# Designs tried in a protein design chat: VH-VL binders against Vacuolar sorting protein 39 (VPS39). Part 8

Target 1, 267 residues: Vacuolar sorting protein 39 (VPS39), of Arabidopsis thaliana (Mouse-ear cress) (q8l5y0r16to282)
Amino acid sequence: PARIDAVESYGSKLFAGCYDGSLRIYSPPESSASDPSELHQETYVLEKTVAGFSKKPIVAMEVLASRELLLSLSESIAFHGLPNLETVAVITKAKGANAYSWDDRRGFLCFSRQKRVCVFKHDGGGGFVEVRDYGVPDTVKSISWCGENICLGIKKEYVILNTANGTLSEVFPSGRVAPPLVISLPSGELILGKENIGVFVDQNGKLLQTERICWSEAPTSIVIQNPYAIALLPRRVEVRLLRSPYPLIQTIVLQNIRRLVKSNNAV

## First folded at step 7 (VH-VL)

Design p12 (from be3 with heavy chain G33Y; framework fv_benmelstobart)
Fold by ESMFold2-Fast, scan of step 7:
Structure p12 (fold): chain C 267 residues (1-267), chain A 122 residues (1-122), chain B 107 residues (1-107)
Amino acid sequence: as target 1 above (267 residues)
Amino acid sequence: QITLKESGPTLVKPTQTLTLTCTVSGFSLSSYYVHWIRQPPGKALEWLGVIWSGGSTDYNAAFMSRLTITKDNSKNQVVLTMNNMDPVDTATYYCARDYYEWSGSDYYFDYWGQGTLVTVSS
Amino acid sequence: DIQMTQSPSSLSASVGDRVTITCKASQDISNYVAWYQQKPGKAPKLLIYDASNLETGVPDRFSGSGYGTDFTFTISSLQPEDIATYFCQQYDNLPLTFGQGTKLEIK
């Protein structure tokens, strides 16, 4: 029935963000699974539908476990308290935002919209306060915190936005055909996409190593589920080990996959 | 107790720069967005731009090459500057408060200034 | 840019009449529409937001409806003080855009 555009795990439950703006909550079957492989194949049961969760499609969600908040990107960026999903804050300036990144250590949110990059901070409790707003030369396709700075994929290049002074410094060109992808690692380092390769850089855009991840084709999205890197390629998903030489562990042939999601909680 | 008041009215010669000041009271510019809207005589309202609580701006593309909005939170003032004025820019100019604080959900206006007539003629 | 087309441009009605004004968006804007009343020489006043929600302090003879691209604003029983120009506004995307207005007059 409803088209699902975003998925996120919360404890034993699965949250699904739908094209119609509803949030669907799924619970595992009453009996527990005995094998991890079998658990991944188990069918979850719809527990609840929150029909008025968002006025527009929910395109991304993230559980902020340390703050017991659910972040959602739809018409704007909204924060809901967990486990009850009471509305804590809605960032009206994020109306029309197309990408975001959360820095859990500092409690900083950044997002992009209409050639702007905006930074907000969590004051504790439920409050968010605008820190800064930066102009950028074109639409941001991918965004991630990198230490105190922000890495942006704009058109065919990667740049580091210095948050203290608003200056942009070029890292390197992205691929000719593939969209730019900025992926953060738990270490604070980044993987930047260039055609079919993933390049490792530090928070200043400096190359960390000569070895890279080589995907079979250019990915449209990459999710890190340590120790794996999971990439969505045309008509397939590749799972690779995040250890040189980055061997292919699994290929999943699936059609109609729009986005991959990362879980911070066991499902 | 919530008020917004535009400076003026004012007369501007063609090619000159317009400067309007909106003075607010009863709320903090660090918590609310302020928009500028204009209305030529007998015509529809035109949105010009907004200054956000943190000081950044967004402008209507039709005006952005000659429009600047700034603010001074300590003076409770928002300033609109528009270059190269033309007779077609003759209008009543309003400043208006966004309905919700920065954490709210919409861009419609609960409080408006009284409006100030800007006439552009030689 | 999202275009808001308002009709009629002007309307004459008698006290006690039901008055309906329409507004059409050039693309789907969900329920992100507000309606304003503007009396001569004065700033606009908010009446309706989110297509159908009545602003605090506004008389309940005013109402709004619609979703997607077609919206209506209704005065159930026209009073003399309702004589004004009425505007719709979309707030789905920037730039914010307004309808061209409907001038309401007494016969």
Scores: ipSAE 0.000, ipTM 0.471, lowest interface PAE 12.2, mean pLDDT 84

Design p13 (from be3 with heavy chain E101T S103T; framework fv_benmelstobart)
Fold by ESMFold2-Fast, scan of step 7:
Structure p13 (fold): chain C 267 residues (1-267), chain A 122 residues (1-122), chain B 107 residues (1-107)
Amino acid sequence: as target 1 above (267 residues)
Amino acid sequence: QITLKESGPTLVKPTQTLTLTCTVSGFSLSSYGVHWIRQPPGKALEWLGVIWSGGSTDYNAAFMSRLTITKDNSKNQVVLTMNNMDPVDTATYYCARDYYTWTGSDYYFDYWGQGTLVTVSS
Amino acid sequence: DIQMTQSPSSLSASVGDRVTITCKASQDISNYVAWYQQKPGKAPKLLIYDASNLETGVPDRFSGSGYGTDFTFTISSLQPEDIATYFCQQYDNLPLTFGQGTKLEIK
């Protein structure tokens, strides 16, 4: 069977990015169910398979609803128009990129490739223009916009990259065994992972509070779906409320999930 | 059970074309990349190229001008074709599957074929 | 291309000894290193990935460490079945490259 590595919602539909490079589109059932007990027994139905959407695995996707675009990370970063999925742009410089972040308000994309961080902006006409290319001391594992700056998680530390002058400022050392995670909040503040805890910092990397989110194990992925933080752990998903004391709301046992992505249109 | 097995001629004359087939079992070629690696007798491993799950290829520049990798997912087969064989191309040829994740380049090999020795001589 | 240089090229040790093999990359490759064991006439077997992670089913006497350009592979207490050639591999960038190998023999 086809392995699904990325999932994103668009309206009532689900997009699944597959390891074989295909994009699968699922729609909710044509439900005319009159019995309320039937609602939660209905499942999404495969509507369409876009074979050859990418030649390599689709590892991440994001619907940019305000711009009617689908962003995908696979061989490179590509933008497709919604709802028809016509190719709008392919960022050839993002070939081999391993992480990205989108700033919807400004229309800015940043991505990491090896030891480089590149910034592009959406020109409003469907194209993307390179703004800047920064050298960084190590391979970036996690990346997120934080206001005008970019927060990077590398193997040994978290740093803030100042986009105006290209300087790096250390925030704190990352965990020893868990991969670094940089998660942006709607406020522009960040959650930084360290082993099994999430630390709150402002857009300059300054600690906001002593209180932490404590996960049961070190997460490999965290998604913010306000008011919840959803973390992927080795065999579980933990849903926590984004309010002190950050209580556990739900635990979901997993068998086949590799990555979580934020979805603004999921039902 | 996950297996990969190389097959093809064991003897090739100089200037001829080599064709090797890697037959896989226990996993889908639409879900994994398959790489070709060779090893001359008593020497180091040398990466030749890969065909990714979606069908695109990448080759070592040293071989790119004479190397082609193709596949047929329905037959569970990956084919390596190398033109203009020379005695220095005598080696054991392996196919191996990658272990790819989204967190950067994780192209290491968890399963290998048994290898097939190809001798190039007149 | 990234060059991987192993040392020593060959090593002789006694059962129970601590064995160390090193691998040096020609440029910074972070932690993107795997180590393989190859017995005569056999395909290589994965032992270590991400410089220090032990592959499932591999005995814990095997370990790896290192970051950047300098990597170390260690067998804490050598066993007779560990006789093999060991290779490092970088996967930071294409083309993928291997070290020259270290042939391990027991005295």
Scores: ipSAE 0.000, ipTM 0.426, lowest interface PAE 13.7, mean pLDDT 83

Design p14 (from be3 with heavy chain W102F; framework fv_benmelstobart)
Fold by ESMFold2-Fast, scan of step 7:
Structure p14 (fold): chain C 267 residues (1-267), chain A 122 residues (1-122), chain B 107 residues (1-107)
Amino acid sequence: as target 1 above (267 residues)
Amino acid sequence: QITLKESGPTLVKPTQTLTLTCTVSGFSLSSYGVHWIRQPPGKALEWLGVIWSGGSTDYNAAFMSRLTITKDNSKNQVVLTMNNMDPVDTATYYCARDYYEFSGSDYYFDYWGQGTLVTVSS
Amino acid sequence: DIQMTQSPSSLSASVGDRVTITCKASQDISNYVAWYQQKPGKAPKLLIYDASNLETGVPDRFSGSGYGTDFTFTISSLQPEDIATYFCQQYDNLPLTFGQGTKLEIK
């Protein structure tokens, strides 16, 4: 058995990023699950192991279907071409990065490393160029693009980083017991974590609604797979419908999974 | 209106288990954390633990081995159980709710119960 | 654990006096300090939160200030009904901790 630290869907296949740095590709048996409540009853078969994909554990992955790229966070942030997995770029300045966010429309990457937030853009030649490097007052725990600005979850607060001038504006306090979580929605709105609840804010950090998502326990990771919000809780995953009253659709008991990533259609 | 009220025995013998109930009204236990704080006569306030809106708990390490906090949202009740009571545990015991709103949520206490004095003696 | 050292432990003042109480945290706690008033036989009452914000319904003679490790609580013009013990509390990290209290008496 392999210790899996990251999971991402690519078409009908699953990509698993492993602690040993390998990428494992799994295929469905032949019949796909047609209902989310039946997902845990399906058995995926290991199709391929890409040994040496990374020299360090793969802690996060994201399929960027519109660009035919796989983004991975390991020793640094790397981009591999799909479907052949050839290395396209490695962001060396992202060595030791702990969180990232991708803006697919603009082709902008932001990531945090220690007390810095860095922005890179995808150029027309397949490479990446540094745009900005910002200082922040504490280690960033969670990060997401919000329009043209960046929302950060740092110790004790959520802030909006204005990318034009580098100023920080407080959204509201965070970090009571659970670490902060910043989750982007397709609309450009955000879900901000507060203990076991998800709070909806617009791209400027303004509160949107009184209804909240109430998880059974504080999540450590949340991914959005419309119309579902999938949260990693202590030793369980909750799948909730992303519509008020946010009902629980499915609970999956898991061991040794650290991070979830959203699924994307292959192009 | 918002209220919290502690109830339970006022006299406990050494080595006995203490059980106190905090009954709340005017707010939902699914939306607020409820904390237990005690105060020995003439001394400072001492935080014991909390049960969060989602049901998870955190305890002061000094009491963790003998302290349990549970709740029943439908009954509007939070229960503190503390084992192996000792005369030094003589104190007024309070339950209090933490502050919450979408713009802020912190562990300061806007509403307290009246407190219940628990004396531990033979 | 974060230690809150409150001073003085007791003080006597006259009606109309300015009274100042201080709390020192053993580490940086930003502005996460609350101040409570406790009258004999009663539960504590919140006066100040986030170091300097006055709770609704609390008289404006009460104020707070400070950031990081050093915090002050002030009564600008002492009234007879202010006889009480005052406590600071940090809420930067668990376990929550309180100062030792300052017993205020009028001369």
Scores: ipSAE 0.000, ipTM 0.411, lowest interface PAE 16.1, mean pLDDT 83

Design p4 (from be3 with heavy chain S105T; framework fv_benmelstobart)
Fold by ESMFold2-Fast, scan of step 7:
Structure p4 (fold): chain C 267 residues (1-267), chain A 122 residues (1-122), chain B 107 residues (1-107)
Amino acid sequence: as target 1 above (267 residues)
Amino acid sequence: QITLKESGPTLVKPTQTLTLTCTVSGFSLSSYGVHWIRQPPGKALEWLGVIWSGGSTDYNAAFMSRLTITKDNSKNQVVLTMNNMDPVDTATYYCARDYYEWSGTDYYFDYWGQGTLVTVSS
Amino acid sequence: DIQMTQSPSSLSASVGDRVTITCKASQDISNYVAWYQQKPGKAPKLLIYDASNLETGVPDRFSGSGYGTDFTFTISSLQPEDIATYFCQQYDNLPLTFGQGTKLEIK
């Protein structure tokens, strides 16, 4: 079967972004539609394969439901109209981008490419307009909007990029063993990874007193499914509540899984 | 059960400082923002300011020069201090919890205190 | 600051009537509007959030709609216990701002 690197839900359907650059669309099992007593359905049916959706692996995808758009990160960042997947826009300057963040309220896109952070705005007419282009001291490993500013995980540290003047302020040093990880919460607060802990900071990078999530090992990816934080650890997935004291809800042990499918994160 | 309760003086003289305490139960101040809203008799609600879960504050510019909001998470208390009170500041003062403190969709109030009427008079 | 203008300022209606209150924002606020009910001597109670989402435990005769600058709040069949003042609130930007309120009375 094809290697899947990104997943995203769209209505009742599942979109899978593949290593070969194809987009695969899955429909829900018929039994799950008629039998609400089913706890878990394993079998989605492949409805359609969009061969040639991208020439490079599809690394991340996000459904922008309010705008009827699918955002994808592969060779560059592209926007496709839903439900038909016609190409609406391709951000040519995002060729080689390794991470992005979408601000749905303002319609702002930011992405990192090598040692640059670029900001684009959705113009409402289907196009995107470049707003700013900022230099940063090292390759960005993780990125997220934090209010009007941008939090960056770069080699050795987390910084807040002030979008008005392009200045960088250090938040704290990143972990030694795990790469930096910046995760945006619906609240506008951020979770920053440091070793096996998730540290809560506000939009200004201000540390919250004693607020942290303690994972069993350093996560390589965190997905927020409010009210849960779902972390991919080296040999398992941990699900925790996003409320103090952040209790562990579920652990899924990964014995024979070569790779886990990820959404919204280009880690 | 989730509750918020305002306490403090009900009568303040002109030029004095008002101090009100909001005591919460059933949730953690480290997870929610707490806002102060006032309502002069027979008038609209006025937002005064907020202390976010992380301890940072934002104030309505109309009150910023004389308003301070602080908290003590261990005591489950949020304190509003407003300097130089004037008779026009006579109002019922409420504290209220937002569901989550940021993101632009979460600044509505699912739980309110009962309110405390503060009269500013000589 | 974003100004929220409610109309009418007061309304007299009979039990069983459909009641509609409007709220206009001075700029585009998407769907970031909440509606509250306030009875005399009581704190406001959340009824609607995100312009059209009904808060848990609130009767389904209450509804909201709108996007951008124009919002409406409706009571489909007025009940005696619905007599109160109703307020809209925007939460697109700080400072948070409320409408001036609509006082609902029985004829």
Scores: ipSAE 0.000, ipTM 0.378, lowest interface PAE 19.4, mean pLDDT 83

Design p5 (from be3 with heavy chain S105V; framework fv_benmelstobart)
Fold by ESMFold2-Fast, scan of step 7:
Structure p5 (fold): chain C 267 residues (1-267), chain A 122 residues (1-122), chain B 107 residues (1-107)
Amino acid sequence: as target 1 above (267 residues)
Amino acid sequence: QITLKESGPTLVKPTQTLTLTCTVSGFSLSSYGVHWIRQPPGKALEWLGVIWSGGSTDYNAAFMSRLTITKDNSKNQVVLTMNNMDPVDTATYYCARDYYEWSGVDYYFDYWGQGTLVTVSS
Amino acid sequence: DIQMTQSPSSLSASVGDRVTITCKASQDISNYVAWYQQKPGKAPKLLIYDASNLETGVPDRFSGSGYGTDFTFTISSLQPEDIATYFCQQYDNLPLTFGQGTKLEIK
């Protein structure tokens, strides 16, 4: 079967980004008026395969619904117009980028490549303009906008990058067994991963004196699907409620999953 | 005042189970990992294992088959249980606090208990 | 497991001497080394972490250096209260491992 590395919803459809570089579009089955039974099952059917969408595996995708754009991370970062998927822009400076974050309100993109963090802004005319380029002391493993600043997860520490002057301030040391994880919450707070726990910080990296999320093992990825936090642990997925005391809701035992992908589909 | 203190039997017979308790004060076990380290007389320090703030554990593979670390956050206690004790397990046993809050990765120790000598003999 | 080899195993020095202890890791551990002082009958005390960072409250005559596999701990001017056994520790990977210790005695 085709290896899917990224999934995103657009209207009633699902987009799947594949290891072979293709984009696959799935549609729900359409039925005449159905009994709204709790037992009703839907299966998505493959509508279209866009072969050659990218030359490299598609490792992340995000639908920017308010802008009618699809963002993809593959060889570089590309933007395609929705619904027809015509290429709008390719950020050539993002070739080899390993992580990105999108600020939908301001139209700002940030990404990391090697030991650099670059910021681009969506031009009202449809293009993207480079705003800033910052040097950082080590390769970035995780990145997220935090207000006007950027939070970076580097192997040794979490730092806040001040975008106005390029200064870095340490938040606390990062995980060493598990890769660092920077997760943005709808509240504007961040969850920073440290081994088996998630620590809440505000937009300035200030530690909050709230209870922590405690997974049973160190997660390698975390997806927020409000009201849930979904963490990929070795050989299992844990689903926790995003409310103190963050109780465990579900555990799914897995053997071969490598990454979780988020879907914005409302249902 | 940050303190850790080990307690438990000082004499254990071969094949018996050792149970040691580490009682902490001045910090929360829900925020800090606690490690167990031992030192045979005149020898090097030997890491046994850790219980992290979230309750998960990691053990030295050399001891994993007979070692269990548990905790009770409300009692401020960490408990080490080691089965099938042998005279070579004679050592001073320490509990020690991981350096950073909600760590699990900064595996060096700012505060140590005083240690408790456990002698294993028939 | 990562092995930490300390040298020398014991050392005698006079007050005011410069004392150097070395520690070699069996594989690259970056700067993930801590150094401890242990006085007879007492628990170890953290002196240095991240190979070269001095712990708060520790006198500045103590220092550390190194990266990769070779690490050095130095006392620039030995004081009588420095008589102890010193241990290095790696924390690049589990299990955590310590050097065999260096027993420092006054002449």
Scores: ipSAE 0.000, ipTM 0.405, lowest interface PAE 16.2, mean pLDDT 83

Design p6 (from be3 with heavy chain S103T S105T; framework fv_benmelstobart)
Fold by ESMFold2-Fast, scan of step 7:
Formats: sequence, C-alpha cells, structure tokens
Structure p6 (fold): chain C 267 residues (1-267), chain A 122 residues (1-122), chain B 107 residues (1-107)
Amino acid sequence: as target 1 above (267 residues)
Amino acid sequence: QITLKESGPTLVKPTQTLTLTCTVSGFSLSSYGVHWIRQPPGKALEWLGVIWSGGSTDYNAAFMSRLTITKDNSKNQVVLTMNNMDPVDTATYYCARDYYEWTGTDYYFDYWGQGTLVTVSS
Amino acid sequence: DIQMTQSPSSLSASVGDRVTITCKASQDISNYVAWYQQKPGKAPKLLIYDASNLETGVPDRFSGSGYGTDFTFTISSLQPEDIATYFCQQYDNLPLTFGQGTKLEIK
C-alpha cells in the first residue's frame, strides 16, 4: 500500500497526502458520513487518486474552508482551489520549507526554511505577496502565529518573534528528548510541548499559572478540537478535556500501525 | 517541607531482584518527574531512569533490560525494580526530583533523598 | 551518549585559594550544565544550574561559566566547609550523564 504522510478532512471526505507525491481522496460508506479525525473509522473507500499532485512527498496539508483552498507542504508550499484542485499559487520562496502556520483571520502565511522565517499575505484574488523575511539563529522545528507575533521552537528553546521589529525573546527551554511543539488555541494562547507536558502561554510568551496538560508520553502531534486536546503518542492517541484538570477522556491503542500519518503542520 | 526518602532492603544476594520505594512529601508526583540515580562506593553518579509526571518512563540503555520504574500518585510513592542483581550493582541509590519545568529546565535535581546503600553479596 | 570529562580528578588547595574545576562535553550542550557538591556520606547538593546560575541559598563564592562544550566551576576563596567532591552534569539529552567528580582536599 501507499505510504501516507499527511491527512486532512474536506467535508465528509478524507484527503491523504502520500510519500510518492500523489493525493488520495477517500469517501465515507453509504451507511453514514463520518468525521475522518475519528481513528475508529474503518470503512472509508478510495474515490480518486490524483497522481502527480506533487513531485515530492506531501508532508502536511490543511483545508482552508473559508477560502476554498487546500494548502500543501511538499517541495514548497502550494495552494489548490477546492473542490477541483486546480493550482492557484505556488510560493517559490518556500522551496525547502520545513514548517508553516496559517492565520485565517488575516490571510497571513508564515514558514521557516533553513534559518529564515518568511511572511506572505493572501491578496484575496488567489495571489500571495511577500511581507517580510527574518533571520533566526537556528533551524526552526515548530512554528505558529500568536496574534501578530510568531512563536518558534528553535533547537533547544521557544522564542517569540516580534514581527514589527524582528526581535526574538526567549519563552523557556524546550524538552531535551521530544522535539519542540507549538500549538495555537482558538483564544490566541499557545500550548508549548515539554516532554509529556503541555504548558500554556499567552500571545507574548508569558506563562499562564494554570494546571498543565500531562500526557502519558511525549506527543508528536496535538490537534485541538474544542473542547478536546487530541495527542498522538507512540502507539496510542490520548483525548483530554481542554479544561482544568485536563482529565483523560479516551485512549485509542494503535496496535497495527506501521507508519505515522502527519496532519496540519510538520512537527 | 519538600522531602524524598528511599526505603527497601540494604542487602541483596546475587541474582535476586531489588525493589526500592521513594516516598515524597511537599509536592505532587503529578507535577514533577522523579529520577533514580546510583553511586557505587567512591565512584561517580550514574543515572538509571525517570518516571515523568504523566507516568511515562525513560531508562538508561545500560539498565533498560532489567529496570522498571512505577508510581502511585495517591500514595506519594515511586518504585524502582531491578532484576538479576550482581555485586557490581552495590551502590547508594538515590531518588531525586527534577526542577519545576516552567522555570527553565526539568532535568537537574533540586531535591534529593538521603540515599540508601544496597550491598550485593552472597 | 554525551560524555562529560571532568578535570582534575582531585586537587589540594589552601583556605582562601581560588579553585577551578573544568568539564568538557563530547558535543555541544549549549548551557545545559549543573554543578553539585557532595560531602562525605551525604546526597549531592545543587550549586549551579544553566552553567552560570547560582542556586538560592548557595554562597556567592561559588560560580560557573561556559557555553557549548567547555565549562568551568570556580570557588573564589576556599573555606574549610567546602571539602567535598564536586560533579558536573549535562541535561541536554538523555541519558543524563555526570562527570567523574573532583575530590577537593585542604592542604
């Protein structure tokens, strides 16, 4: 079978980005329409394979429903119109990008490549224009918008990049074993990963003195589906309520998974 | 205020299993990781493993085949189990808590137990 | 594994002397180094963290410096109560590793 590296939902359908660069579209069975983010779904059927969607593995995808666009990270960052998947834009400067974040409210894209963070703006007509390009001291591992600023997980620390003046301010050191993980909340606050702990900070990187989210193992990916935080751990998924004391609601054991599927931003 | 205390047998015969308990006071095991470190007489400190606040564990590869760390948050106890003890495992065993995670890093040790000397001899 | 090479293994100094101990990491560990004091029969006590930050309650004659691979611990004016073994520890990556220790004696 094809190796799947990225998954996103589009209406009742599931989009799967593959290692061979193809995009696979799955439909739910006639018996019911199911949310593809639910891991117990077993009956999606392959509707279509878009061969040659990308020449490189598709490592992340995000459906921008309000704009009728599919964002994909592969060789670079590309935008395709929905539902037909016609190419709308390719961000040439994003060639070799390893992480990105989308601000749907403002239509702003930021991404990292090497030791640079670049910001582009959607012009409303399908085009993108470069706003700014910032130098950073190390390779960015995780990135997210936080209001008008950008939070970065760089090598061994979390920093806030001030977009007005390009200055970096340290939040705290990242975990030693687990790579940095920056997750945006609907409130504009962030969850920052440190080993098995999720720590809450505000838009300026100030720590919020609230109870932390504790997973049984360091997550490699976290999806916020209010009121839940869903964390992908080695061989399991943990669902926690996003309210203090963040109780464990469900554990799904991944007994026969031989590869991990990436969703949203690359971690 | 904050204390950690090791308890368990002080003498173990070769091939037997060692079980040590670390009882903590003044902080919650749901908020801090607890590590086990040992020191053979007159030698350097050697890190064995950790149980994190969320219950996951990491072990030094040199010991992982015979080492298990568990905990019970409600009892304020962390338990180290090490199988197939050998005379070279004679050491003082310490439990220690990591530093509070949001104040910088969680892998240096601000509080240690007093240590318990375990002698492995026939 | 990250190896911490500590030197010297032992040293003798007089009260009032400046004492310097070094640790070298086998790879770049930024500033993720702690220093501990261990008196005979006691558990180690944290003195320095993040290479140069003095732990609360620790006398200011103790200091640390360094970044990357080379780290130094200094006692500016040795006191009799400082007789102990001193250890460095890296916490950049697991497994956590310690230096071999420096036994400090007063001559």
Scores: ipSAE 0.000, ipTM 0.418, lowest interface PAE 14.2, mean pLDDT 83

Design p7 (from be3 with heavy chain G104T; framework fv_benmelstobart)
Fold by ESMFold2-Fast, scan of step 7:
Structure p7 (fold): chain C 267 residues (1-267), chain A 122 residues (1-122), chain B 107 residues (1-107)
Amino acid sequence: as target 1 above (267 residues)
Amino acid sequence: QITLKESGPTLVKPTQTLTLTCTVSGFSLSSYGVHWIRQPPGKALEWLGVIWSGGSTDYNAAFMSRLTITKDNSKNQVVLTMNNMDPVDTATYYCARDYYEWSTSDYYFDYWGQGTLVTVSS
Amino acid sequence: DIQMTQSPSSLSASVGDRVTITCKASQDISNYVAWYQQKPGKAPKLLIYDASNLETGVPDRFSGSGYGTDFTFTISSLQPEDIATYFCQQYDNLPLTFGQGTKLEIK
């Protein structure tokens, strides 16, 4: 069996990005039979393996359904047309990128590599055009669009990058034990991680709520699957309700979890 | 008023287990991490480990195999347990609160207990 | 582990003297350094955090500076009550580590 590093939903299908650089496509179970005892195809079935999809492990991917594109992060950031997976664009400047964020409404991509943050725009005709390139003081560990600005989690602090003038505004210092985490909410507001605490801020880094999410340990990854916040902690996953007082709903003990992946088709 | 106070045996025989209790007042263990630091007579401070506000722990690798830190938030107590004590473990043991505020810096010690000298001898 | 090297290990000075102690980290730790004062038989007391910020209630004759790997702690005019051992501590990464200490005495 193939080692899977990234998963994404596409319609009723599942896309799996593999360590060997291949993309695997899985189809859903067959539709119902007239006799209930004959409903027996409940397992996703491997439909196709796209060998050589990437030369490096596929670290992340995202289906951009409104644009009929698949975004993948491996050696660089690439866009493939759906459903046929023809190569539409490869962002060569994203070679070595370690984090990205997509703004579906505006068609804007931002990504970080080393101490740079780059912005590209989808031109509607399938191509991508570079908009801006910003210098930042340290390696970016987490990144998210926040309205027209970009929130960055770097080793020592959280900052808001103003895209119009390139200025950085400090939000607050990041933690030491866990990597900084910038989590976007459907409202356009953000949750910023510090150790075992999640703090709510608006798109300008202003505190929104006095209450916080308190995880039992410092998470290394957080995914929002509304109405839940799902956090990867040492050797376990915590699922909390995204409603004060943010109660623990479930703890899942899983061996060798590397990261959490959000599905855009699951609401 | 913020205070931390260590308590436990002052004399331990080689191979025995040491158990120390840190009792806190003036703050909640649900909001702050508590660290254990030791100091052999006339020597430098050594960080042993921490129990975070959420209950998880991190230990110095040098002590990890024999060290356990637990707490009871309702009793305002943090407990350090160290197995297989040796004469070289003779030291003053401190518990200390890390400074944590969601909007400011962390991991320096703003309040310390008075310390308790633990002597390990036959 | 990040190693913190203090110098000198001991020094003697007269009341009113300017005293400096240095601390060198084995790797870049930005400004994540604290300085503590420890008097005989007492727990350490926080004096400085984030390399240069003075803790509330600490006399302003104490100061700190530095960034990256090289840090300095200064007493601008030594007082008799300042006789103690001083320690630096990094908090950039676990495990937390301390310098060896500098024992300050009046000659």
Scores: ipSAE 0.000, ipTM 0.415, lowest interface PAE 15.3, mean pLDDT 83

